Miniprotein binders against USG-1 protein homolog (usg). Designs and how they scored, part 25

Target 1, 336 residues: USG-1 protein homolog (usg), of Azotobacter vinelandii (p96199)
Amino acid sequence: MSPAIDIAIVGATGTVGAAIVEILEERDFPVGQLHLLASPASAGKSVSFKGRNLRVKSIEAFDFAQVRLVFFAAGQAVTRQYASQARAAGCMLVDLSGALPLQQAPRVVAEVNPQVLEKLEAPCQVTSPASQVVALALALAPLRPLVRWRHLGVTACLPVSSLGREGVAELARQTTELLNGRPPKPRFFDRQIAFNLLGRVGDSDTAGHTGLERRLVEESRQVLDAPELKISVTCLMAPVFFGDSLSLAVQASQAIDPSAVRAALERAPGLELIEPDDCPTVIGDAVGQDVAYVGRVRTGVDDACELDLWIASDNVRKGSALNAVQLAELLIKQGR
Key: E = the ipSAE of ESMFold2; O = the ipSAE of OpenDDE; V2 = 0.75 times the mean of E and O plus 0.25 times the DockQ between their complexes.

## First folded at step 15 (miniprotein)

Design r1 (from n3 with W6M F17W; at its last look DockQ between E and O 0.72; V2 from the best seeds 0.00; counts 0 for: pae O 3.6 > 1.5)
Fold by ESMFold2, look of step 15:
Structure r1 (fold): chain B 336 residues (1-336), chain A 97 residues (1-97)
Amino acid sequence: as target 1 above (336 residues)
Amino acid sequence: SEDQVMELFYYALRIWWIAFLKMRRGDKEGAIKKLERAKKIFEEIKRLNPDDPEIKELVKKIDELIEEVKRGDPNALEKVEELLTELFEILYELMES
C-alpha cells in the first residue's frame, strides 16, 4: 500500500478538476489531505470525496507548503501564475495546461513514456499533454518498432466541451434555435457551430498555425521520442458535445503489414481495438471509459507504406484527468 | 452564486450523459455508480438553492430513478434518457435568463 500524499487540485470546480477528484476516489488513490482550490468566485462550493463534502477554497490564500503534490487543471494563465510558488514550496507538479516548457515539465502519457518520470530531479514537474496527444500516442507508440515513421498527418475533431461549459451551452442553444425555426445568434463562438464544422480552433499565428496545432506537434514528438518526425495537424471544432475523434495518416519508409499493426494494437495498454468491420465513436464507445478506441486500420489506397486509422477518446477522462492521476500514481510508486 | 450552480449543473449533465451511455452499452453497474455521483452533485445544487421547489423535485426524481435502475425496471433506460433531455432543456432555459 502506498503512503498517503497531501494533495492540492487547482481548478477543482472545472470539468477536468472535478474529474480528477472523481478518479482519485474511484482508484482509491492514497490521498492524505485533499485541498480543492479555485478562483474566489468559485470558492465555497462543496465537492463530494469518499462520503465527505470538501469545501473549495480560494487559491489566493493557499499555502502550498501544506501539500506534496499539486494538480494544475485551471488553464495556462493560472499555471503560469502559481507554479513557481508550488515548486518553491517543494511540491511535485502535474500540469494539465501545457503552460510549462517541455524541458522543464516533460509531457508524459502513463502507458507510453513512463520512464521519463525516473529521470526527473525532485521536486518533479510533469505535464499531462493535450488530450489529442494522449490519444494518438496510445495508438502510435506500439507501432514505433514496426517501421521507421516519415510523416504523421492528423485531423483532430474536437468536441465543444474542449472549450468548457460555454461551448456546450452554445451548441445546445444554437441547435434548439435552429430546430425551432429561429435565427441562431452566436454568443461564444464567432459563428454558427450547430450543424456545422469550424476548420480552426483558436487564432492562427503569422505562419497560419494555431497554438493548439503547434502544441500537438511539439508534444507528440516528445511523447513518442521522435524529435525528427514530421507532423501535419489540423484541429477543427465539431458539433459534438463530448469526445475527441482523430483521423491519422502515417507514412513509413517501408511497406506496412496491417496484420502486424492490429496485433500490436490488440496488446497495447490503454487502448481498445474495434472489430475490423466497425468504427469507434465517441458516443458509442469512448466517453466515460478509461481507454482510447482505435479502428479503421488499413493501408493507403495505393500506398502500402501508408497506414490510416481512426481514434475515439474521452477528452476529459482518459485524455486529461485519468492520465494525470496515472502520472501521480507512478510518481508515488517510485517513492517520489 | 449563479455561476457556482451553473458549473455544478454542467458537470452533473456530463455525468448523467455518461450514465446513459453506460446503460445503453449494458454496463448497469457502471451506470449506477455514475448516477450516484450525479445525485451527490444535484444535492449540492439543492444545498445552494434550499427553497427552490423545482430543484427539490429534480432531486426526488433522481432518487426514484436510481432505485428503478437498481431494481432492473424495464423502462429505466428510457427514463434516464428522458431526464438527460430534461437536463438539456434546463441548461437551455438557464442560458436564456
Scores: ipSAE 0.526, ipTM 0.819, lowest interface PAE 2.5, mean pLDDT 89
Fold by OpenDDE base, look of step 15:
Structure r1 (fold): chain B 336 residues (1-336), chain A 97 residues (1-97)
Amino acid sequence: as target 1 above (336 residues)
Amino acid sequence: SEDQVMELFYYALRIWWIAFLKMRRGDKEGAIKKLERAKKIFEEIKRLNPDDPEIKELVKKIDELIEEVKRGDPNALEKVEELLTELFEILYELMES
């Protein structure tokens, strides 16, 4: 049995932090002491782990020398504030926020590029990429031997849970107001989200791109080991509580064989291929599962060099918490 | 705090939804694990609100339903779905208060 290690989870009260606790328990991760950390405002809460109630502590008073591994499952600002302190204490870091630079904390998907972990210097720092990157990389990585990509187009339909609990609360409240015959009063969003699609998530820069869209481009290139890949991304907010939905359009340098693509996807780890007569959905298939679901595998209507895919994935579980725990499992297995 | 209860309730609701989806897919063992996890969260909500009669009744109903799922009651899936709907209604009420 691998020796038990002491662990801290930053953002333990958040949706992703709570999911990490759950997955550590489900996978029987070799946990010694588990330290749950949050902001002072969220401290004092209790979280169940292996039949015990663990008290959430303030991160401000926490000595990182007490743990070997830290999960950063809070906002980017919290990672930027405490990551250097945790590293100076000798902790391995798994960041889920994306706040650490690409070169210092490589983005890794357990089923796609685990070999990157072997090259990391101690104390190791790794990033679990954005959940949309996890989903698209699981689908595209198995196809690398089949075709040379020229361009990747991504439309990502994000759930409100991608913005945390406040996003979920806002959708629920607005829905209730509408169903009760009241006008929805936006509080967290600047407008109605219930029964509406928002064509942008976050603020746009001077070129019209959001920070998330830029992140998806950079992280996708790194995870896929495709620095020259042209990538177009649109992120939209959907009135969906949980799950990422992605439409992918891949332009290849040559004609694509759909049968070879299907055969590669059927064998792909962390992925389930849905039959052509069906279509995966976040609620129907992906939410609560350990795999992403891919369907609608087809070539372009008039272009044999185009591959189109539809992906449904749990943004909280496989897209975040599960991938992060898998990265930690791999690091421990390597004796780090 | 009311905010703490809402956070716990939301988390429990998510876990309950996952349990429902697992049941619908025929994963009884996985569903029971999730239902038991949700139960623990609702018990914590009850601990924080010991005088709330609605929470007391909800926890009782959850306990009874989990036992029905364990026994393989053919109507358990429908009851889990009905309770999921009720949980959403309670969440909405908590958000409007």
Scores: ipSAE 0.026, ipTM 0.533, lowest interface PAE 3.6, mean pLDDT 90
ESMFold2 (binder alone), look of step 15: mean pLDDT 85; pTM 0.827

Design r2 (from n3 with W6M F20L L21F; at its last look DockQ between E and O 0.83; V2 from the best seeds 0.00; counts 0 for: pae E 5.9 > 1.5)
Fold by ESMFold2, look of step 15:
Structure r2 (fold): chain B 336 residues (1-336), chain A 97 residues (1-97)
Amino acid sequence: as target 1 above (336 residues)
Amino acid sequence: SEDQVMELFYYALRIWFIALFKMRRGDKEGAIKKLERAKKIFEEIKRLNPDDPEIKELVKKIDELIEEVKRGDPNALEKVEELLTELFEILYELMES
């Protein structure tokens, strides 16, 4: 049998942290002791795991020497604050926030670049990349034998859950206010998100790019092992609770055979190709599933060297918690 | 605490969306499992708020709905959708309290 391993989950009361707990149980991960950590405001919750009643504790006094594996699922600020303590205690880290440097904690998608894990120096540190990068990598990696990559254009429609609990609460609040004939009162966003689209997520730098947009560029290059690939990204906030929706435009050096592309996508791990003449949706298809969904596969209107496609993916499960648990499974299989 | 109730409610909302998807795709067994998980979460919310009549009534409605899905009630999908609307209203009230 695989040896049990003691685990801490930072951010255990958030949506992603709760999904990690669920997935560890569903997949029968060899969990020894499980420590659920959160901010002081969230501490005290009881969570059932394999018939055990686990109490969520404040992270402030936690001694990371008690565990061998830590999931950081509480955002960049928390990872920045506590990751060095966990590393100094000898823990393997799976960070979901992206706060750790690319060289120190490389971005890995389990079905795309798992070989990266074999070359990590102990104690291993790895990042489950932004959920949008998980989704696009699942779709694009199978196409590497078919296309010579020149440029990738991405429009990412983010759900409010990408901003955590406050994003979900704000959409719920505004939707209820509007449907009950009350004026919406934005509290978390600077304007109405219900029944609207916000064409920017986060603040722009002096060149006009957001931190998230730059993150998607750098993480996609690393995961796809394509450091020379030119990538254009626009992230927008959609009035959707859960699920990433992505429009991808791929430019290649040679004409693309869409039939060959569909055949590759049908065989791709972690991915499901929707029938021709249909389009995947986050609510209808992706939310709650262990795969990303791809559809609308076609060449450009007047450019056979362009390939356009649409992705729907669960930003919480496949795009975050499931990929993170899969990375931990791979590390354990290596005897780490 | 109030913060813990809200976190449980947000997670339950996600589980409800998953159950709805499974029902729309005809995955009865998967939908029942997710509805039962949602029920367990709302039972914990009820335990934390034993005097809240709206939460108590919600748990009862979920239990009844699970039995309707098991029996193949042709209106079960509509009732899952209607309860989602009720969940949003309850969540709004929790956010204002």
Scores: ipSAE 0.120, ipTM 0.605, lowest interface PAE 5.9, mean pLDDT 88
Fold by OpenDDE base, look of step 15:
Structure r2 (fold): chain B 336 residues (1-336), chain A 97 residues (1-97)
Amino acid sequence: as target 1 above (336 residues)
Amino acid sequence: SEDQVMELFYYALRIWFIALFKMRRGDKEGAIKKLERAKKIFEEIKRLNPDDPEIKELVKKIDELIEEVKRGDPNALEKVEELLTELFEILYELMES
């Protein structure tokens, strides 16, 4: 058994932080002391771990020398504020925020590019990429031997939980108001989200792209080891509580054999292929699972060089917390 | 704090969706584990709000439901779905309070 290590989870009160605690328990991760950290405003709460109630502490007063591994499961601002301090204390870092530069903390999906971990210098820093990148990489990585990609188009339908608890609360409130015959009163969103699709998540830059869309492009190129891949992304906010839904369109350099694609996806780790007569959904298939679900594998209507597919994935579990824990498991196994 | 209750509630809600999914897939044991976890969270909410009658009733309903799932009640799935609706109603009331 690997020796137990002391761990800190930053953002332990958040949805992803709580999921990390759950997964560490479920996977019997070799945890020594578990330190749960949050903002001063969120400190004092308790989280259950292995039948014990652990008190959430303020990050401001925490000495990172007490732990070997830190999960950053809070906002980017918190990672930027404390990552240097944690590194200076000799901690390994698993960042889920995406705040660390691509070259300093490579994006890794456990089933796709684990070999990147072997090249990391101590103290190791790794990023669990955006949940949408985890999902698309799990589906596309097995296809690398079969097709040469020229372009990847992504439409990502995000759940409100991607914006944290406030997003969940807003959808719940607006939905309840509407069902009770009351007009929805937007508070967190600037408009109605209940029964509505928002064509943009976050602010757009001068070129019309959001920060999330740019992140998905950069992180996808890194995870897939495809720096020259042309990628277009549209992120939508859907009136969905949990789960990422992605439509992918891949343009290849040659005609694609759908049967060979299906055979590759059936063998792919971290992925389940759904039969052609069905279609995976976030609530019906993906939420709470350790795998992403892929379906609707087809070529283009008029283009045999186009591959179209649909993905449903748990944005909190496989897309974030589980991948992060798998990265930590791999680092420990390597004697890091 | 009110914020603490809301955080616990959102976590329990997520777990409830997972339990519902597991039930739909026929994973009875997995569903029970998630329902038990959700129950513990709602018990903590109850501890923080000892005078809230809705939370008291909710915990009781969850306890009864878990026993029905354990017994293999054919209506247990429907009850999990119905209780999910009640969870959203309670959540709304907590937000407006």
Scores: ipSAE 0.022, ipTM 0.422, lowest interface PAE 5.3, mean pLDDT 90
ESMFold2 (binder alone), look of step 15: mean pLDDT 83; pTM 0.820

Design r3 (from j3 with R11M E37R R89E E95M; at its last look DockQ between E and O 0.84; V2 from the best seeds 0.00; counts 0 for: pae E 5.1 > 1.5)
Fold by ESMFold2, look of step 15:
Structure r3 (fold): chain B 336 residues (1-336), chain A 97 residues (1-97)
Amino acid sequence: as target 1 above (336 residues)
Amino acid sequence: SEDQVMELFYMALRIWFIAFRLMRQGDKEGAIKKLERAKKIFEEIKRLNPDDPEIKELVKKIDELIEEVKRGDPNALEKVEELLTELFEILYELMES
């Protein structure tokens, strides 16, 4: 129960920013004045909120003293450029880009580690982690009493929307070109993504890991409060418009009881366990939903200490915008 | 305005996939709400592109689809899939310009 809060959404013209606006309305978030911000090149769009049309403004002219809460949903460069101004104005920050350091703006998943919010100094800075981290944390956190984790293997199949509108446009263009008997013309990717898989997302460092892969390791350890957990990550680009698909292989110190695991997953907040004779998909199950979907829960072929499972999750809603709004809800509930 | 049309199109595409899922799950009322929202976005795209008869016809087909969903027409799900193909053709044409 708190009074209305004046809010700015940076990146309001993007897919995630639009989802934040929608979710604020759907959940009756106590919104006072709502300021929708974008770059000067993107300013001028009109967005409906509670039956009123709001005009998107340029972030360059905006005075952050007008708001108490800022969502940064416009990418890392914009967060790096404006976060200090917003903080200096006394704003609470919910960053979705991941640009702020782990120690400055801890990664929080609402159903997993909300207690971290209680310890933040005002004005609070928090990050909604990478959507893949949101998904895996929802599935793994309920298992903490059952499993002493030693190693986590992750294969993350990313949708092209994870790279923004250019990724979506490229998959659509290549698909249409191929289906109409035309040669594909890669423009955003360096090769064909339609009807293909790209086993690396972004450039690798000298040790062969991409920035995204390192980000998933760092954020997963923080969110799961598991600094000693060894994590192996491969991120690939799948020819899918929306939705994260994850293969998880968990190695434990002791034999795993699959029935106990399934029981824990059935009770887990933010998670839906699919029926044993089925497998969740992003389009069929996850996109548009407030939960992540888990299935294919089984132990290893010859290793009772291994647990394998599959996750389908909405990278835009549950993995990004919804978690961010949930973090804001928790902050205002705490009187922040 | 071309950039603004493309932004609107990407948002509508996501809403379209959500509507498809809701229809497959039998959530008729939820699907209608999403289809109406997608229609409003395509009305704006039409306003920004008055010379494109394919966009005008698409908006009309979305209206017809909404009525089919309200009636409980068993073929409405297939129609959503058919219109998706048309959306991709329109998107391809916009990208080539």
Scores: ipSAE 0.224, ipTM 0.663, lowest interface PAE 5.1, mean pLDDT 88
Fold by OpenDDE base, look of step 15:
Structure r3 (fold): chain B 336 residues (1-336), chain A 97 residues (1-97)
Amino acid sequence: as target 1 above (336 residues)
Amino acid sequence: SEDQVMELFYMALRIWFIAFRLMRQGDKEGAIKKLERAKKIFEEIKRLNPDDPEIKELVKKIDELIEEVKRGDPNALEKVEELLTELFEILYELMES
């Protein structure tokens, strides 16, 4: 058995941080002391772990020399503020925020590119990519030996939970107002989100792309080891509480055999293929699961070189917390 | 704090959707485990809001639901859906207070 290690979770009061605590317990991760860290405003809360109540501490007063591994699950600003201090204390870092540069903290999906971890220099730092990248990489990586890709189109329907508790609260509130015959009053969003699709998540740059869309392109190229892959991305905000829904369109250099694709997806780790007569949904299939779900495997209507897929995945669990814990498991197994 | 209640509520809501999925899939044992976890969160919300009669009633309804699922009540799924609506009302009241 690997020796127990002391761990800190930054953002332990957030959804992803709480999910990391749950998964560490479920997988019997070799945890010594578990330190739960949050902002001063969120400090003093208690979280259950292995039948014990652990007090959440302020990150501002925390000595990172007390731990060997740190999960950063509190957003980019917090990672940027404390990552250098944690590294200087000798900590391994698993970042879920994406704040660390691509070259310094490579994006890794446990089932797709785990070999990248072997090349990391101590103290190791790795990024769990955006949940949408985890989902699409799980589906596409098994297909790499079958066809040469020329272009990837991605439409990602994001849950409001991708924006944290405030997004969830806003959808719930607006829904309640409408069901009670009251007009929805936007507070967190600038407009109605209940029963509505928002065609953009975040602000657009001068070229019309959002920061998230650019991140998905960069992180997908790295995880798939495809630096020259042309990628188009649209991120939508859906009136969905939990789960990522993705429509993928892949243009290949040659005709695609759907049967070979199905056979590859059936054997793919971290993925479940849904039968052709059904279609996976985030609420019906993916929420709370350890795998992403792929369905609607088909070629183009009039283009045998097009492959179309539908993916449903839990943005909190498989897309974030579980992948991060799997990365930590791999690092420990390597004697890091 | 209001923020603490909102965080707990968010966690409970996620667990509720998982329980709902499990019930629809016929996983009774899994559903009960998730509902029991949700109940514990709502008990903590109740502890933080001891004078809120709606939270008190919600905890009672969750207890009743768990027993209905244990008995294999065919209406338990419908009750999970009904309670989701009640959860949104409670969340709304907590946000507007």
Scores: ipSAE 0.326, ipTM 0.748, lowest interface PAE 1.3, mean pLDDT 91
ESMFold2 (binder alone), look of step 15: mean pLDDT 84; pTM 0.819

Design r4 (from j3 with R89E E95M; at its last look DockQ between E and O 0.79; V2 from the best seeds 0.00; counts 0 for: pae E 3.0 > 1.5, pTM E .787 < .8)
Fold by OpenDDE base, look of step 15:
Structure r4 (fold): chain B 336 residues (1-336), chain A 97 residues (1-97)
Amino acid sequence: as target 1 above (336 residues)
Amino acid sequence: SEDQVMELFYRALRIWFIAFRLMRQGDKEGAIKKLEEAKKIFEEIKRLNPDDPEIKELVKKIDELIEEVKRGDPNALEKVEELLTELFEILYELMES
């Protein structure tokens, strides 16, 4: 058995942080001392771990020399503030925020590009990519030996939980108002989200792209090891509480055999293929699961070089917390 | 704190959707486990809001639902869906309070 290591989770009160605690317990991760860290405002709460109640501490007073591994699950600002301090203390870092530069903390999906971890210099820094990148990489990586890609189109339908508890609360509130015959009053969103699709998530730059869309392009190229891949991304906000839904359109350099694609997807780790007679959904299939679900495997209506896929994945579990824990497991196994 | 209740509610809502999925898939044992987890969270919300009659009633309804699932009641799935609406109403009241 690998020796137990002391761990800190930054953002332990958030959804992803809480899911990391749950998964560490479920997988019997070799945890010594578990330190749960949050903002001063969120400190003092208790979280259950292996039948014990652990008190959440303020990150401001925490000495990172007490731990060997730190999960950053509190957003980009917190990672930027404390990552250098944690590294200076000799900690390995698993970042879920995406705040660390691509070259300093490579994006890794455990089932797709684990070999990247072997090349990391101590103290190791790795990023669990955006949940949408985890989902699309799990589906596309098995297909790399079958066809050469020319272009990837992605439409990502995001849940309100991607924006945290405030997004969930806003959707629930607006829904309740409408069901009670009251007009929805936007507070967190600038408009109605209940029963509505928002064609943009976050602010757009001068070229019309959001920061998330740019991140998905960059992180997808790195995870797939495809720096020259042309990628188009649209992120929209859906009136969905949990789970990522993705429509993928891949243009290949040659005609695609759908049977070969299905056979590759059936063997793919971290992925489940749903048969043609059904279609996976985030609420019906993916929520709370350890795998992403892929369906609607087809070629273009009039283009045999097009491959179209549908993906449903849990943005909190497989898309974030589980992948991060798997990365930590791999690092420990390597004697890091 | 109001923030603590909202966080607990968010966790319970996620668990509720998992329980709902498990019910639809016919995984009775899994569904019961998730409903018990959700109940534990709502008991904590109730502890933080001891004078809220709606939370008290919700906890009671969850207990009844768990027993219905254990008995294999064919209406248990419908009740899971109905309780989701009540969860939203309670959340709304907590936010406007």
Scores: ipSAE 0.453, ipTM 0.796, lowest interface PAE 1.2, mean pLDDT 92
Fold by ESMFold2, look of step 15:
Structure r4 (fold): chain B 336 residues (1-336), chain A 97 residues (1-97)
Amino acid sequence: as target 1 above (336 residues)
Amino acid sequence: SEDQVMELFYRALRIWFIAFRLMRQGDKEGAIKKLEEAKKIFEEIKRLNPDDPEIKELVKKIDELIEEVKRGDPNALEKVEELLTELFEILYELMES
């Protein structure tokens, strides 16, 4: 039985932070005192937890010596600003932003590389990787014994909820405008997202890659323990409210047995394999679920060494908040 | 309070899509549970906007929908779709500043 742990959630009013609170309650995590932290503008909100109303506090005045575990769910700038304070106070950190270096705060997916947590020196720092990395790792890790990967092609269709509640609100607003015969007025995006696809998420660097695309490459290599794997990534913004959708094209050095692949996926933790004559969708299958969904498993049209598949995953729950809580559960189980 | 409205809208919309899936799958008990959760969120939106007749009417329609699902009304699924449109329109009006 694990003793109760005092916890802070940074970004508790954001979409992922709120999901962490919900999942801590649902899974009966051994929470001692729970401190909900946000910017001064968001402070004062009341959030229910186990029948009590907890007041959200400003992070600026918070003393991290009060807690032993901190979830950082408020974006990279906030993690950069406060993570060293929390670590200096002796806190274990679960960062969801990706702001901490890969070597200091390794990326861990609970079902894929949990053994990495056993090697961390106290106070432990770990990162729950980008939600798209969580999804692809759940599908690809079970296949490691079956295929020798040469290249991985990823097209990641991101939902507007990946940008938080403002992204969701803008897609809804633009959709309403267009369906009522009015011109859309972009406020959060620089152009129309309703009924459209935006082939870039974030700014490109001088070599033409976005920060998110580089993050997916780096984090996938670490999580899959495949430092030599060559990965091509395109992240696009889809006019979808919730759920990541990924197209994966895997190039192997040998012919792939689709039956062996399906058998491995059927046994894979955190993953649901859909029927061969069906295709998973984020709304029809993944949103609100604790597993990612994989389907359309097939070899290439002219290439038995290519494997193609489709993933639908809840970017907020399994891809973010749930994985983060699972990492905390593993750390507590180790007595950390 | 625009931040509060956006958070409540986010939560309501997410729950709404889950309820819709559960209804299409024939999981009436699960759908009712999610609709009850959505109702709580719309009651809070109503408390924040007590003079808005559209929000008051939306809350009433959610109660009616829950009863239709409980009794197995074949039109309940269409009603869920109609209420989603009203949710978008209410959000648009609240964000018009």
Scores: ipSAE 0.430, ipTM 0.781, lowest interface PAE 3.0, mean pLDDT 90
ESMFold2 (binder alone), look of step 15: mean pLDDT 83; pTM 0.813

